VH-VL binders against o60147. Designs and how they scored, part 47

Target 1, 175 residues: o60147
Amino acid sequence: MLEKNKYLYIFRHIQTNQVLLSQGNVLKKTALFQLPYPLQKPVAPNGMRPAKLRKDHWVPLLKVEFPNESMFQSVFMQLLNYRKYRSVQPLTSDLLKLPIPVRRRKIMRQEVPNTIADLADILNKEKFPENSVRLQLSDKSDSEYADWPPSVQIDSEEIKLSRGFREKTTVDEAR

## First folded at step 17 (VH-VL)

Design oi3
Fold by ESMFold2, fold request of step 21:
Structure oi3 (fold): chain C 175 residues (1-175), chain A 121 residues (1-121), chain B 109 residues (1-109)
Amino acid sequence: as target 1 above (175 residues)
Amino acid sequence: EVQLVESGGGVVQPGRSLRLSCAASGFTFSAYGMHWVRQAPGKGLEWVAVISWDGSSKYYADSVKGRFTISRDNSKNTLYLQMDSLRAEDTAVYYCAKDEGHKSGWYFDYWGQGTLVTVSS
Amino acid sequence: SSELTQDPAVSVALGQTVRITCQGDSLRSSSASWYQQKPGQAPVLVIYGSNNRPSGIPDRFSGSSSGNTASLTITGAQAEDEADYYCNSWDSSGNHLVVFGGGTKLTVL
C-alpha cells in the first residue's frame, strides 16, 4: 500500500501562509485548484492561483496517518469542503473595515489555524478507534489550535524535512 | 430596503446560451457570497452555484459544472449566471439569493422573484 | 451524494400543531434552515441556525434539531401557513455545498 492511500499531507505557503491539502507527499499541479481563481494575472503574494507550481514555496505543515484509505478519503473530502464553505461566507464587520489587500492577507493568515481546527472538528465527530489516527507536525505548538479527540495520537517527533514530505532515496531502499 | 431583481430569462433552443443578471440594492453587495438556486416547473428547489464576496471562489452543482459560469461585478452590484450548452433539464425559474451567514449552515435571507428560463425546441 | 429527506405532504387542522421533519447525514455537522414557498412566489426564510426565527416571522414558527434530524414546528396553524416547506443544509461530505430537501406540502384543513 502506498503512503498516499491513507496519508494526508498538508503544506503551508512560505509567504502567504495559505494551506494546500495533498494525497501525496509531493505536491502536484492539480493541488493549485484549491487556491482562489485569479482576479488578475497570478501574483503569489495576493494568494491567487499561480500559473505554475513553485515547490520551493510550499513547506510541510503536518501529516496525518489514518487507519485505512476509506477514513482518509472521508476526512480529505470533508476538509476540502470545510475550506470551500469558509471561502464563500460573508465578510465579518472587522474584515469589512479593512482595505482589500490587508483583508486578503488577514484571511490567508487564518488558513493554518482554521485548517487545524477543522481537521480536529471532523475527527471529533467521526467514530475512529482510540489512538488510531497519527498526527505529526512541523511545529508541535500548532497542535494548540484545536482540542484533539482520543482517536488522535500526536507524534513526539516534528517533521524535519525542509521541502515536501518525500525522503531523499525512497526508490533506492526498494532495490 | 434589500432588493434582488433577476433578469435575462426567456425561451431558447437546446445547445444555446443565455446570460442571467441579478441586480442588488439596499446592502453592501461586495460583503456577501451570492447564490443561484433554480426550480423546475412543479419541482423542488435545486442549488446551482455560489460565488465568494470578491469572486475568487466559485462552486457549482454537478448538473451544471462546465456549462454554467457564475460571476459578479461589485462596481455594478450585479451577479451573473452565464449558461452555455443549455438542455431541456435546465428549464426552471432561476433565483438569486443572499447568504447573511451562519456558523454551520446557510442563511438565505433575501431572494429575488426569479426569472424563467425555458429550453425547448 | 447527500440527501435531505422530507415527507412529501402533511396535513394539520386549523389551530393545531404540526411538525415537518427533515432527515439527512449532513445535519450532523450543519444547522438547518427552512423556507416557506407559496404558489407563484419566491421562497421566504422562516428558520435559520436550526432554531432561530428571522424578524417578521410569526412566533408560531419554531425549529429544532437532534442528530441527523431537523424539525419545523408550527404551533396553532393558520390558513395562510398552507405552503411548501423546504429544509436546507450545507454538506461537509458531498459534492454540493448547498442541499435542499425535496419539500413538504402543508395542507391546513
Scores: ipSAE 0.840, ipTM 0.930, lowest interface PAE 0.5, mean pLDDT 88
Fold by ESMFold2, fold request of step 21:
Structure oi3 (fold): chain C 175 residues (1-175), chain A 121 residues (1-121), chain B 109 residues (1-109)
Amino acid sequence: as target 1 above (175 residues)
Amino acid sequence: EVQLVESGGGVVQPGRSLRLSCAASGFTFSAYGMHWVRQAPGKGLEWVAVISWDGSSKYYADSVKGRFTISRDNSKNTLYLQMDSLRAEDTAVYYCAKDEGHKSGWYFDYWGQGTLVTVSS
Amino acid sequence: SSELTQDPAVSVALGQTVRITCQGDSLRSSSASWYQQKPGQAPVLVIYGSNNRPSGIPDRFSGSSSGNTASLTITGAQAEDEADYYCNSWDSSGNHLVVFGGGTKLTVL
């Protein structure tokens, strides 16, 4: 059972603050399908799905260790579905007042806090044993975007980058 | 007063195409995600597709993936469903629906009256 | 897998209380919404967010949820409440974003 533990990795884009979900600590090109489809404009808006994965643009946000593969798959699918759900939600009145490029930037900057809140919401609704889900963040202050259930043990150590480089991450200013 | 009016339904042979339209009025159409939901005669409701406010995100039921395309023209306040490679099982009344938005569930507060699509030989 | 299950039919005597239930794993994470549909008409939203009533829906309609179950309750059922009722949620385990239950035909006796 322990030899089958599964990991969820979440990456953040260094400029747009969009997130990508991954089973591996290295992003695969297929992860780009999580990004919005390019519009038919002569110049594609920022944050749309690029033709090529730039691994130097994506840094670790957090990782989660689950006790088994089934729990990982359930949370992974739910989190992907939360992202899809948010992508089709109506605009708030304050977003409607913004020019479209500014509006898109503000929506993208909400992805980090929203993803962390959604993960916590999923975990709060699951009845996992106390301390059975291990969470590690690149910036421990990001845990403040959500209230975590007793099942979650937050690692005292911040993530060392998967490339072996130390990197300072900044808290998303979307809150 | 919010209104949604579907059009473009009719009788077609299997393998043919139809394009449905949904004309919207009484709300800021460009602020909302829009859905298509269908109902086969004597059957329940089945979700078909959704499109985001600017059209950059689209999702489909498995039964229609690769055959149906949802789109919108915000300058005309119109939602579309392009239905290709139609099958008998696609026979249904097609509704467009507005999602008012909710934190963790769906909130389809307004529906059109529907347009009938019949796929038969 | 991520289906919403409803009883196909339920009956209630005029003026009595009835509860229509909806079960599915997705309801652990999704709130429920409920739609009333009369013959030849489009669906009408009667409950959203599991327990909220839209403006214009009579006070006799209420909703609740617990675990993987959502309920629509009609207290003091009236003849005009005779209709099909559909529950709805998002899809926690599958590729469908929106899931409807199979519907419950309410008959007021």
Scores: ipSAE 0.796, ipTM 0.897, lowest interface PAE 0.6, mean pLDDT 87
Fold by ESMFold2, fold request of step 21:
Structure oi3 (fold): chain C 175 residues (1-175), chain A 121 residues (1-121), chain B 109 residues (1-109)
Amino acid sequence: as target 1 above (175 residues)
Amino acid sequence: EVQLVESGGGVVQPGRSLRLSCAASGFTFSAYGMHWVRQAPGKGLEWVAVISWDGSSKYYADSVKGRFTISRDNSKNTLYLQMDSLRAEDTAVYYCAKDEGHKSGWYFDYWGQGTLVTVSS
Amino acid sequence: SSELTQDPAVSVALGQTVRITCQGDSLRSSSASWYQQKPGQAPVLVIYGSNNRPSGIPDRFSGSSSGNTASLTITGAQAEDEADYYCNSWDSSGNHLVVFGGGTKLTVL
């Protein structure tokens, strides 16, 4: 009966290029559980799970509109599981030869293209109705990381930065 | 020659703890994700846990989540499983397994011989 | 179904062909791997990527997949092939990253 959340929001970290998945246009603290296990005394931004969410460090990467919440929930769960699957894969020979700090940085830089490719792979396999899924990107050229199924309609308009990522001013609150 | 050797199994009472080790040799241990898989007597294989190459990502089966902790020491080429609050249903042979990696599936090319854990009083 | 379903037991006459099947929704997004386990021994990988045979595995072992079904075929079964066989996949939709089938006991008559 009641249709609920049908939007998937994906954020990118402004420095590390790590990716967080969200069901809302504002990240919740629980999104941090998607980041790797925290090592002793992490430094920020360090790529490991921080103690506090810095909302001003996360910007929109893409948004997906599904026909209904069921499709959203299926794709959201699958994307989280694709990330887990990738996180435990063996290192490539190119990565293995790098010093660990450089290696971690290179792995984090792969998250954007990998997440976009994973989203497309899921949508290709789900066989959703033609043009039933709307995709909007902050940088339209990012669509070139994947081959999209007929179910996906890519919005010609890019996502603009939203004022909603920051708290209201004291002037607005006084009203 | 790739070798995986589990140790630390034994007979323990319910509610006690046990730590398993898996000694690795013959490959670059720090390049691979590592798994624990168990098999209760007369039953099938059950995945338990996985750890990423550097230990920063860990995932568990629902049956052990919150009680078991997977860890690794890459300087010693050793994988560990800390098993707390043990229950009778944890009785099994525990295997460590190496994942060679595959783009869309699992590829456990080497397994240890297993170590038996028996939880009874 | 997010589980991998296998028949519990299958029999084959010596020298005949047998197919062991594994069925589950996870196989739409995951290739299958197959493990042979003889009594008192650790599992041994016999097929990966649904249809690839590791080095050292006899030519009589082959694998295939279609839709939600993966198959392990043994052509010309030998007495030494008597074992339990487990299929395995990743599950992109479930709570567990690694899923094993319940196993199939192959008896060679």
Scores: ipSAE 0.838, ipTM 0.925, lowest interface PAE 0.5, mean pLDDT 88
Fold by OpenDDE, last read:
Structure oi3 (fold): chain C 175 residues (1-175), chain A 121 residues (1-121), chain B 109 residues (1-109)
Amino acid sequence: as target 1 above (175 residues)
Amino acid sequence: EVQLVESGGGVVQPGRSLRLSCAASGFTFSAYGMHWVRQAPGKGLEWVAVISWDGSSKYYADSVKGRFTISRDNSKNTLYLQMDSLRAEDTAVYYCAKDEGHKSGWYFDYWGQGTLVTVSS
Amino acid sequence: SSELTQDPAVSVALGQTVRITCQGDSLRSSSASWYQQKPGQAPVLVIYGSNNRPSGIPDRFSGSSSGNTASLTITGAQAEDEADYYCNSWDSSGNHLVVFGGGTKLTVL
């Protein structure tokens, strides 16, 4: 059980570029709790937490394999807290010049690079063993958003995109 | 000049509710997250809750989760704390504090003078 | 949640230097801030980002950090510096985003 739950998947929204963290390759409804609360009813504004998870709106961004579930849990929780921290940060002057909807969109567009950077920062601080963490990206260029520590081995192969989930590979099932 | 003025404190019985307000001025209120921090008599500072600039994100200390609700009205430059199911342990001076960030830090550059909440039977 | 620890009380002679130290795992991941609180008053920010002073804070106040520790130093303590001092940081691993130390009562002799 511990070995099977050592995979972090990060999904991005195909429109907003928001990110959801997932333990395992299938998005759960509970992942929606990672999104901001709707400010208006009955329909949540774009980028706010929807009532239903539309898996078809999310594509895998990256996959991280940790040595064990404990390491996964640690990084997962830290990532969530980093997101919380960022969500409360003061707005820049540039953002304040923009209408609120545009402002929100710009903030959301930065979630992907910010999350990747956060992940790298967390991993740098954790000081895991060399090459103990395997990172696979849907787009290799996304790795450029951060400096990765020696603990991270970047996979030469890109992950296949599958909306809402990524099917388990034979290798994943064997682990 | 930045000013934060808390109000709404008082004496209440356990199980009752109270709503605090914090009136902000002297800065662009809608650009900053806002916090509530409390201090029990003769005790240290305890973080209570934070709300993002637009109110879309809210986070709470475990001690108040499920009982307290932080909110804001940017049109009124006002921060709120709805306190339900109050307990004796909630007795404290409640401060509103302005959020500010620096590098990987989080701090409060401005504080109100606080409002006293006393929960007693 | 992560905890920040401080000595409950320290003393310093007038004109001398005193260091107040804060310790906790959260300090490994985030910068410390320090607040001065006098009786019956609200806290006042004296140091942020480990070693930055807000405007209006005397230069005798300085901050430092190392590993899981942060320190507030008062070089040339004055009578008006007698107060409670609290350290603060954000927590990346716990349930509390913001954590405070227990506070240190500084007495100026």
Scores: ipSAE 0.650, ipTM 0.872, lowest interface PAE 1.0, mean pLDDT 90

Design oi3
Fold by OpenDDE, look of step 20:
Structure oi3 (fold): chain C 175 residues (1-175), chain A 121 residues (1-121), chain B 109 residues (1-109)
Amino acid sequence: as target 1 above (175 residues)
Amino acid sequence: EVQLVESGGGVVQPGRSLRLSCAASGFTFSAYGMHWVRQAPGKGLEWVAVISWDGSSKYYADSVKGRFTISRDNSKNTLYLQMDSLRAEDTAVYYCAKDEGHKSGWYFDYWGQGTLVTVSS
Amino acid sequence: SSELTQDPAVSVALGQTVRITCQGDSLRSSSASWYQQKPGQAPVLVIYGSNNRPSGIPDRFSGSSSGNTASLTITGAQAEDEADYYCNSWDSSGNHLVVFGGGTKLTVL
């Protein structure tokens, strides 16, 4: 088991592409509060914030390994702030021209690239030591959503996915 | 070689209970989610339930929710399905299936041969 | 809940190409997997992630997706390809995370 305190996991919803941040590879119920919309029924995609966390609806997008918990906490809090800021920004004219359901879908789909870009921006500002932060993605192409600072080492291997939100470890693969 | 072997099927009366088992080998069982999928005679595949690698999360199809319980014992490499309050419509071959993930989605890379459950009066 | 629709039956001449299509809203946001099932046997994964083949699956099997559709293509159908084929995708509505199509019976002539 990996130490939770220095690992940031970002999960995406399997259909809506909404994004949740997690300390460690297990999503907590409180993660739902990251979603900017009130609790609604039914569950996604009709509801923006489901009443209950269906962990199996979320898949790992990326994981970040920090040198220590302090760095993790700093980046984690900043990511949350970026999200909040974005959520209160006025909608663009182009978005306003779209029907509400289409608009919502489009906004949700943008959460993945936006979150990745946010992460890169935060890390660029933090100026951590070179290669001190390890980034691993489920899809390497997602790294293209941002320019990464020298502090970030992008893993050549993609996250090996397993249901239950944990990645398959090398030990698991060896068996 | 990955092997999944279901057992526990049989003929039962409506309202009765039955427990299915799936013995897994050839892979790190504790690393993967597991599913039950059933197929009524002459019908298509129907997803029944999923359990996470550590058993901490369980989810069910609406058709079986409240009646079926999925569980696992990783020390025994065994998946279970407790079926209570069985109905005629639960008659099916029950497959255990190994969960697998890809960056683009989830799928079942291995299936057992299935065990037949017949619910009849 | 989301549904996946397949033609119940299709036929192909030996050595010819056949496409089995799956349609459903869930396919707009999730990838498809395909399973082959022969009579009296368990399903076998033939395509995952829209167009990935597991080891042991012949290269004549391929997958594609477009909009709310996913397709399994068999290029150069063989006699042993006669089987039922099921598509699968994700669904976050209700309690049905996994959705299967109704299945397509492929006959090789």
Scores: ipSAE 0.422, ipTM 0.812, lowest interface PAE 1.9, mean pLDDT 89
Fold by OpenDDE, fold request of step 18:
Formats: C-alpha cells, sequence, structure tokens
Structure oi3 (fold): chain C 175 residues (1-175), chain A 121 residues (1-121), chain B 109 residues (1-109)
C-alpha cells in the first residue's frame, strides 16, 4: 500500500518571528500550545502564547513534503523537542545585560533560523533516502542557515501561501 | 560556590499535596533553567521537570504531568515544586539540579542534597 | 524510545580500568553526561559532552561515544570510585526531554 504524502508547514509570526509547526496548510488553534506560557498579556509584538490564534499574523516559512506518515511524525516530534530543549538554554552574559523584555525579543528573533537549523540537523541525523524529502522555502536564502542532507531536495520555487492558511489541494493534508 | 538546598519534604498521605523549595546561591539563578530530579528509595534517577530561566517554559515527565507544577521566584533565587494528588510511587528523594550544556548535550552541573518525600497511608 | 540502558553492576580491581556503557536511541543525536552517586549523597557530575570533565574530577575519568552508545571509563580505578554511575542524555524523539540510565553499581575490588 502506497502511503500518501504528508506535509509539514512551518509558520512564523510576522511580528515576533515565533514559529508554529502544522500538519497541512491550515494552522490549527492547538498549534498555540507550542508557544511558551504567557507571563503577561500575550499580545504581539511582546510574543509568547497568544490567547487566540490569529491566522493573519502567521506567514508560511517553509513546506516539507514527506513520502509517508512515519517520516513526518518523526521529524515533527523532533522539531518540537528541539524547541523545548532550546527554550531552557541558559542566558548568555550578553543577554543578561539587557532588560527581560529585550531578552525575550532577541530570543524570539532567533526562532526562525534556529528552526531551520533544527530541521536540517534532524534530517541529517535521520538519514532518509536520497531525494525522499522535498523542501520548499518562502525565502530561498533561508536554506543557507544549514547544510542539507542528500535526502532533501530543495525546490527551486519559493513557497507562496496565504497567511495562516492556504486552500488545500488534492494532495495536501489537514491536521 | 554554587549551592542548592532543598526543603519541604516530609511524610504525607496519598492524595495530599506538598510543596518543595530549592534555595539557590553562588550563581546567577535567573540565567539558568532548573530541574527537579527524584530518586525512589533504592532506585535510579528519574527526571521530573524543568523550568526555563523566566518560567515561561515548563516541561514535565509523563509520570507527573497534571499533578506537579514547577515554578520559580527569581527575586528569591528559589525553585519550587508543587506536588498535588500525591501517590505512593512519588515517594523519593527530590533533588533540584542546575541546568547546563545546550549544544549537543544536556547535563546538570550542580545538585542539591535532596529532600525526602514519603507518600504513605 | 526514551530509554537508556546500563549494566546494573560491574566490578574492577584496584588500579585497573573499567568501562561503563550506556545504550539508547537518544545517544545517536545527543551527548551523554555521567553522574557519580555514593551512598547517602547527591549525584555528582563526572563527565559531560562525552569527553569533558568538570573541575575537581580526576583525569582518570573519561568519556566516549559511538553510535547509540556512550561510555564512561575509569583508568586506574581507586577505592573511592566505588559508587553508582548514571548516564544521562537529551531525548529528541520522545516525550521525555531528559532521560537517565538505570545506573551501574561499580565495585572496586
Amino acid sequence: as target 1 above (175 residues)
Amino acid sequence: EVQLVESGGGVVQPGRSLRLSCAASGFTFSAYGMHWVRQAPGKGLEWVAVISWDGSSKYYADSVKGRFTISRDNSKNTLYLQMDSLRAEDTAVYYCAKDEGHKSGWYFDYWGQGTLVTVSS
Amino acid sequence: SSELTQDPAVSVALGQTVRITCQGDSLRSSSASWYQQKPGQAPVLVIYGSNNRPSGIPDRFSGSSSGNTASLTITGAQAEDEADYYCNSWDSSGNHLVVFGGGTKLTVL
């Protein structure tokens, strides 16, 4: 039995640069649980976890096409765990010199490149078959954040999706 | 010198609650994530929970999810573990541990001496 | 899986070399740390990042890794090295961010 392709979409917040992972091209409310707990009012651009999902605040960062559910799930879970792991990293001395809100903003600004790097690292470690994974980036230059394994075929075309949503095609899956 | 001192342990009946504290000194407490690790009598180490430097991120072992709450007060250099709905299997020495090493590895460079929690009817 | 496995017990003669090995999938992607625990005491970090020793840890302690394994080696075991040793790693694939091995009791003969 041939499995259907699975799609990982990663969205970034247009103001905070926070990232959300999505199965399929429709961002779900449950994705907000990926964000840290709000310490204050969760209103952008302060970041953290907003009270409600505002799809118009999220733009696609990249799309990854996997040939099966197993590969998708593995990478998805690892990405989440990488984020968790990163979230508890100690502050550098440079960050400690800054006010807490500024610290948080600087950390959030790194989420996009860190997520891309995480994805590459995960894929490098997984050792999937050559050209078995297709990657499409909203900005091709973002591919330079990491070295991609032979399993990854980078699409020459940039991803074009609506904010927080793109109408699914016959091959796209929803979470 | 880095010091971590746990307190709040004791004997409690199942279903009850207990709050542990960990007083930290000798380092910039607010710069580091902090962990709770427990060890049942005669058993191995079990990771319990972690909290980020500002408390915005909290993660738990499955065994304690929904029952335990990790928190911190950076103004007091204190880490907390609120333990609700305690079970017999929660009986253990509870250690607070300082987070470190976030490149290719994760480790705890400093540990407290632990505080004993005994859950028994 | 989020499991790290260790032999429950090993022995070494005084002055000899012993290797304690930890095995688990998490070690494929993360470096192991090792902790020494003596009876009635808190764990003490002895090796991190596979090959690094904290200050105060004797140079007879060393670490290595290969594939899904990590090892703690004591070259020239001393009587005071008798303790329980636990490996630890970050788990990127499971639900537990931090995993410990079951521990290895080292007896120095």
Scores: ipSAE 0.834, ipTM 0.913, lowest interface PAE 0.5, mean pLDDT 91
Fold by ESMFold2, fold request of step 18:
Structure oi3 (fold): chain C 175 residues (1-175), chain A 121 residues (1-121), chain B 109 residues (1-109)
Amino acid sequence: as target 1 above (175 residues)
Amino acid sequence: EVQLVESGGGVVQPGRSLRLSCAASGFTFSAYGMHWVRQAPGKGLEWVAVISWDGSSKYYADSVKGRFTISRDNSKNTLYLQMDSLRAEDTAVYYCAKDEGHKSGWYFDYWGQGTLVTVSS
Amino acid sequence: SSELTQDPAVSVALGQTVRITCQGDSLRSSSASWYQQKPGQAPVLVIYGSNNRPSGIPDRFSGSSSGNTASLTITGAQAEDEADYYCNSWDSSGNHLVVFGGGTKLTVL
């Protein structure tokens, strides 16, 4: 009667490497609230919250199957809060030396490894049965950003695009 | 020497607005997330809001969400709190605080002296 | 889970050891920081990262954490240690990024 499993979908932006978290395999416009608020004087590349969702710019990074919906909800909320916590941390001395546009780009490039590390940190603190959490990546080498708990089983097969995800296009970089 | 100086507090009627300022000196203001924390008379500390180094991320306590706006002007080394639709329960001393940063938890190493906001009819 | 619980008041005899505790679910993913506040003054950080003492804080102040509990210990309490003490953490599971405990009033007898 009630579905026991729940999927977490994580997307990566094709040019900025920013990350979006989703409850479904298709991004909703409300996912854009996870991106930074627009500044008055934006500088390209523009990693700020856009007016509309360009689904063709977001590709799968990973998905996670949880044993039940409540475990999914807990991890999803925690991931959002980890990102908020990171977003308000002080700049390192290395970042402070950089011009602001370069600084922002370098910060954005950290989102993939940081999100993967945060997911693993959360899962290491949770009490899930061994192999009860199924992790599938688009690039299996990304699992190397973290040490995974015994509860996580990493799928041997990488994510292929599915309906609701945009297939890769060779002309998307003509932007 | 790091200093934070709040200003803009006063007595105001319910439903009115105030804007608080926090002038920063003695550190690279634009490198830090900044917080507002308040303390009602005879009560404990209550976190109000935080803003990222460039102002692109802002988060609020539930009690003030939609009524208060945190902002900053890095060219003036100043943090702001715009307080709209004020209520009696917003009566408090308002502190600004600097987060030095720590890998796990908060590290508010410098606080201002506070500015008193009184909301009464 | 959006609260940290502290005893409202604790007493210690001059020169004795006291422990002030802070408990909450947020501490499973956050270290604690501790703030001392005397009447009419701004808070002063005395412990960060659960067990680190900022420069200028006397070595009689120490901190620890285990599970959902953080502790501030003052060994050899002095009259000037009489103050309110607040614990603080971030909350990975709640609606607030920053959580303060309700505070503990320390009385030195």
Scores: ipSAE 0.834, ipTM 0.926, lowest interface PAE 0.5, mean pLDDT 88
Fold by ESMFold2, look of step 20:
Structure oi3 (fold): chain C 175 residues (1-175), chain A 121 residues (1-121), chain B 109 residues (1-109)
Amino acid sequence: as target 1 above (175 residues)
Amino acid sequence: EVQLVESGGGVVQPGRSLRLSCAASGFTFSAYGMHWVRQAPGKGLEWVAVISWDGSSKYYADSVKGRFTISRDNSKNTLYLQMDSLRAEDTAVYYCAKDEGHKSGWYFDYWGQGTLVTVSS
Amino acid sequence: SSELTQDPAVSVALGQTVRITCQGDSLRSSSASWYQQKPGQAPVLVIYGSNNRPSGIPDRFSGSSSGNTASLTITGAQAEDEADYYCNSWDSSGNHLVVFGGGTKLTVL
């Protein structure tokens, strides 16, 4: 293969705590298709798909380094499918008791722990080599949402970027 | 008692449209994701589409994407399938199914009796 | 339309035990559910979560799974068990959330 390492970037919304998955360190507008269809007369922030991507509303949650494209593509596709699967599951009784606006907000707050748990579940089921996958989080306590397989090395340093995942080479090209 | 009753099937020409309904009773309809599953005559089951509890998430089999639209009206306890640009291969009995939910698989605990759609000249 | 493989037909002598299998990569991450369908009728769930029986399903029906394979076992097969049987899974690795096997026609001799 031409490329050696591949990165998965995961963002969270600063207000709703919804999650977007990205192949690149900058969100593309097409990532918005991961959000639910707009319902009539949405209340912002309501978790529905906005017309415009506000990059200042999405901050780093975590990134994952894979040794090759094949591993990255497999995990990325599975994460998207795990989210689809969860989106159509029945409501729990505690959610049913809530008025719809409160219910939606509570569902959105589950996205961060659910995505982290799903990532770990996928990696536990794959037979990747020990320490072949490097995980870096913006908040290391978020690793507590899951049990990680031996294939995962959790970086001791948190992501310190407050404005996306921008790399050195993109800064150089901007000049 | 949980009941699902499909209606709206019939004979239509290729390229035409048809709307199916599934009337639900005996459970809290608005709490569940709902599915359409079809079965061509003499053939196996084929999943068609799913819609989330509030209708904000919808997913389709590749064979129908862009032509079919799943929807629901929770005030009427009714699931719908709008079928546009119908083709001969869409000929099937169409079932609605309730997903009770399971952590790692599907759990379609109740099915309707189905409604037949025939697409022929 | 399915990564789930089932034998198209199996036979069992009345009162004997039969195993219907379902194979596919999706079963590594998804538990299986099994549906019985008699001619002219809607499918009926007989096993969910790989090995659980819904209420009202006779205890001669059981399920198991290992690796990429799920099995439906009928012990002491009865004439009314003659039907088509479909396995079903979630496919986390593809574009189809719901996958059915091609079905197995069970004949009770």
Scores: ipSAE 0.833, ipTM 0.922, lowest interface PAE 0.5, mean pLDDT 88

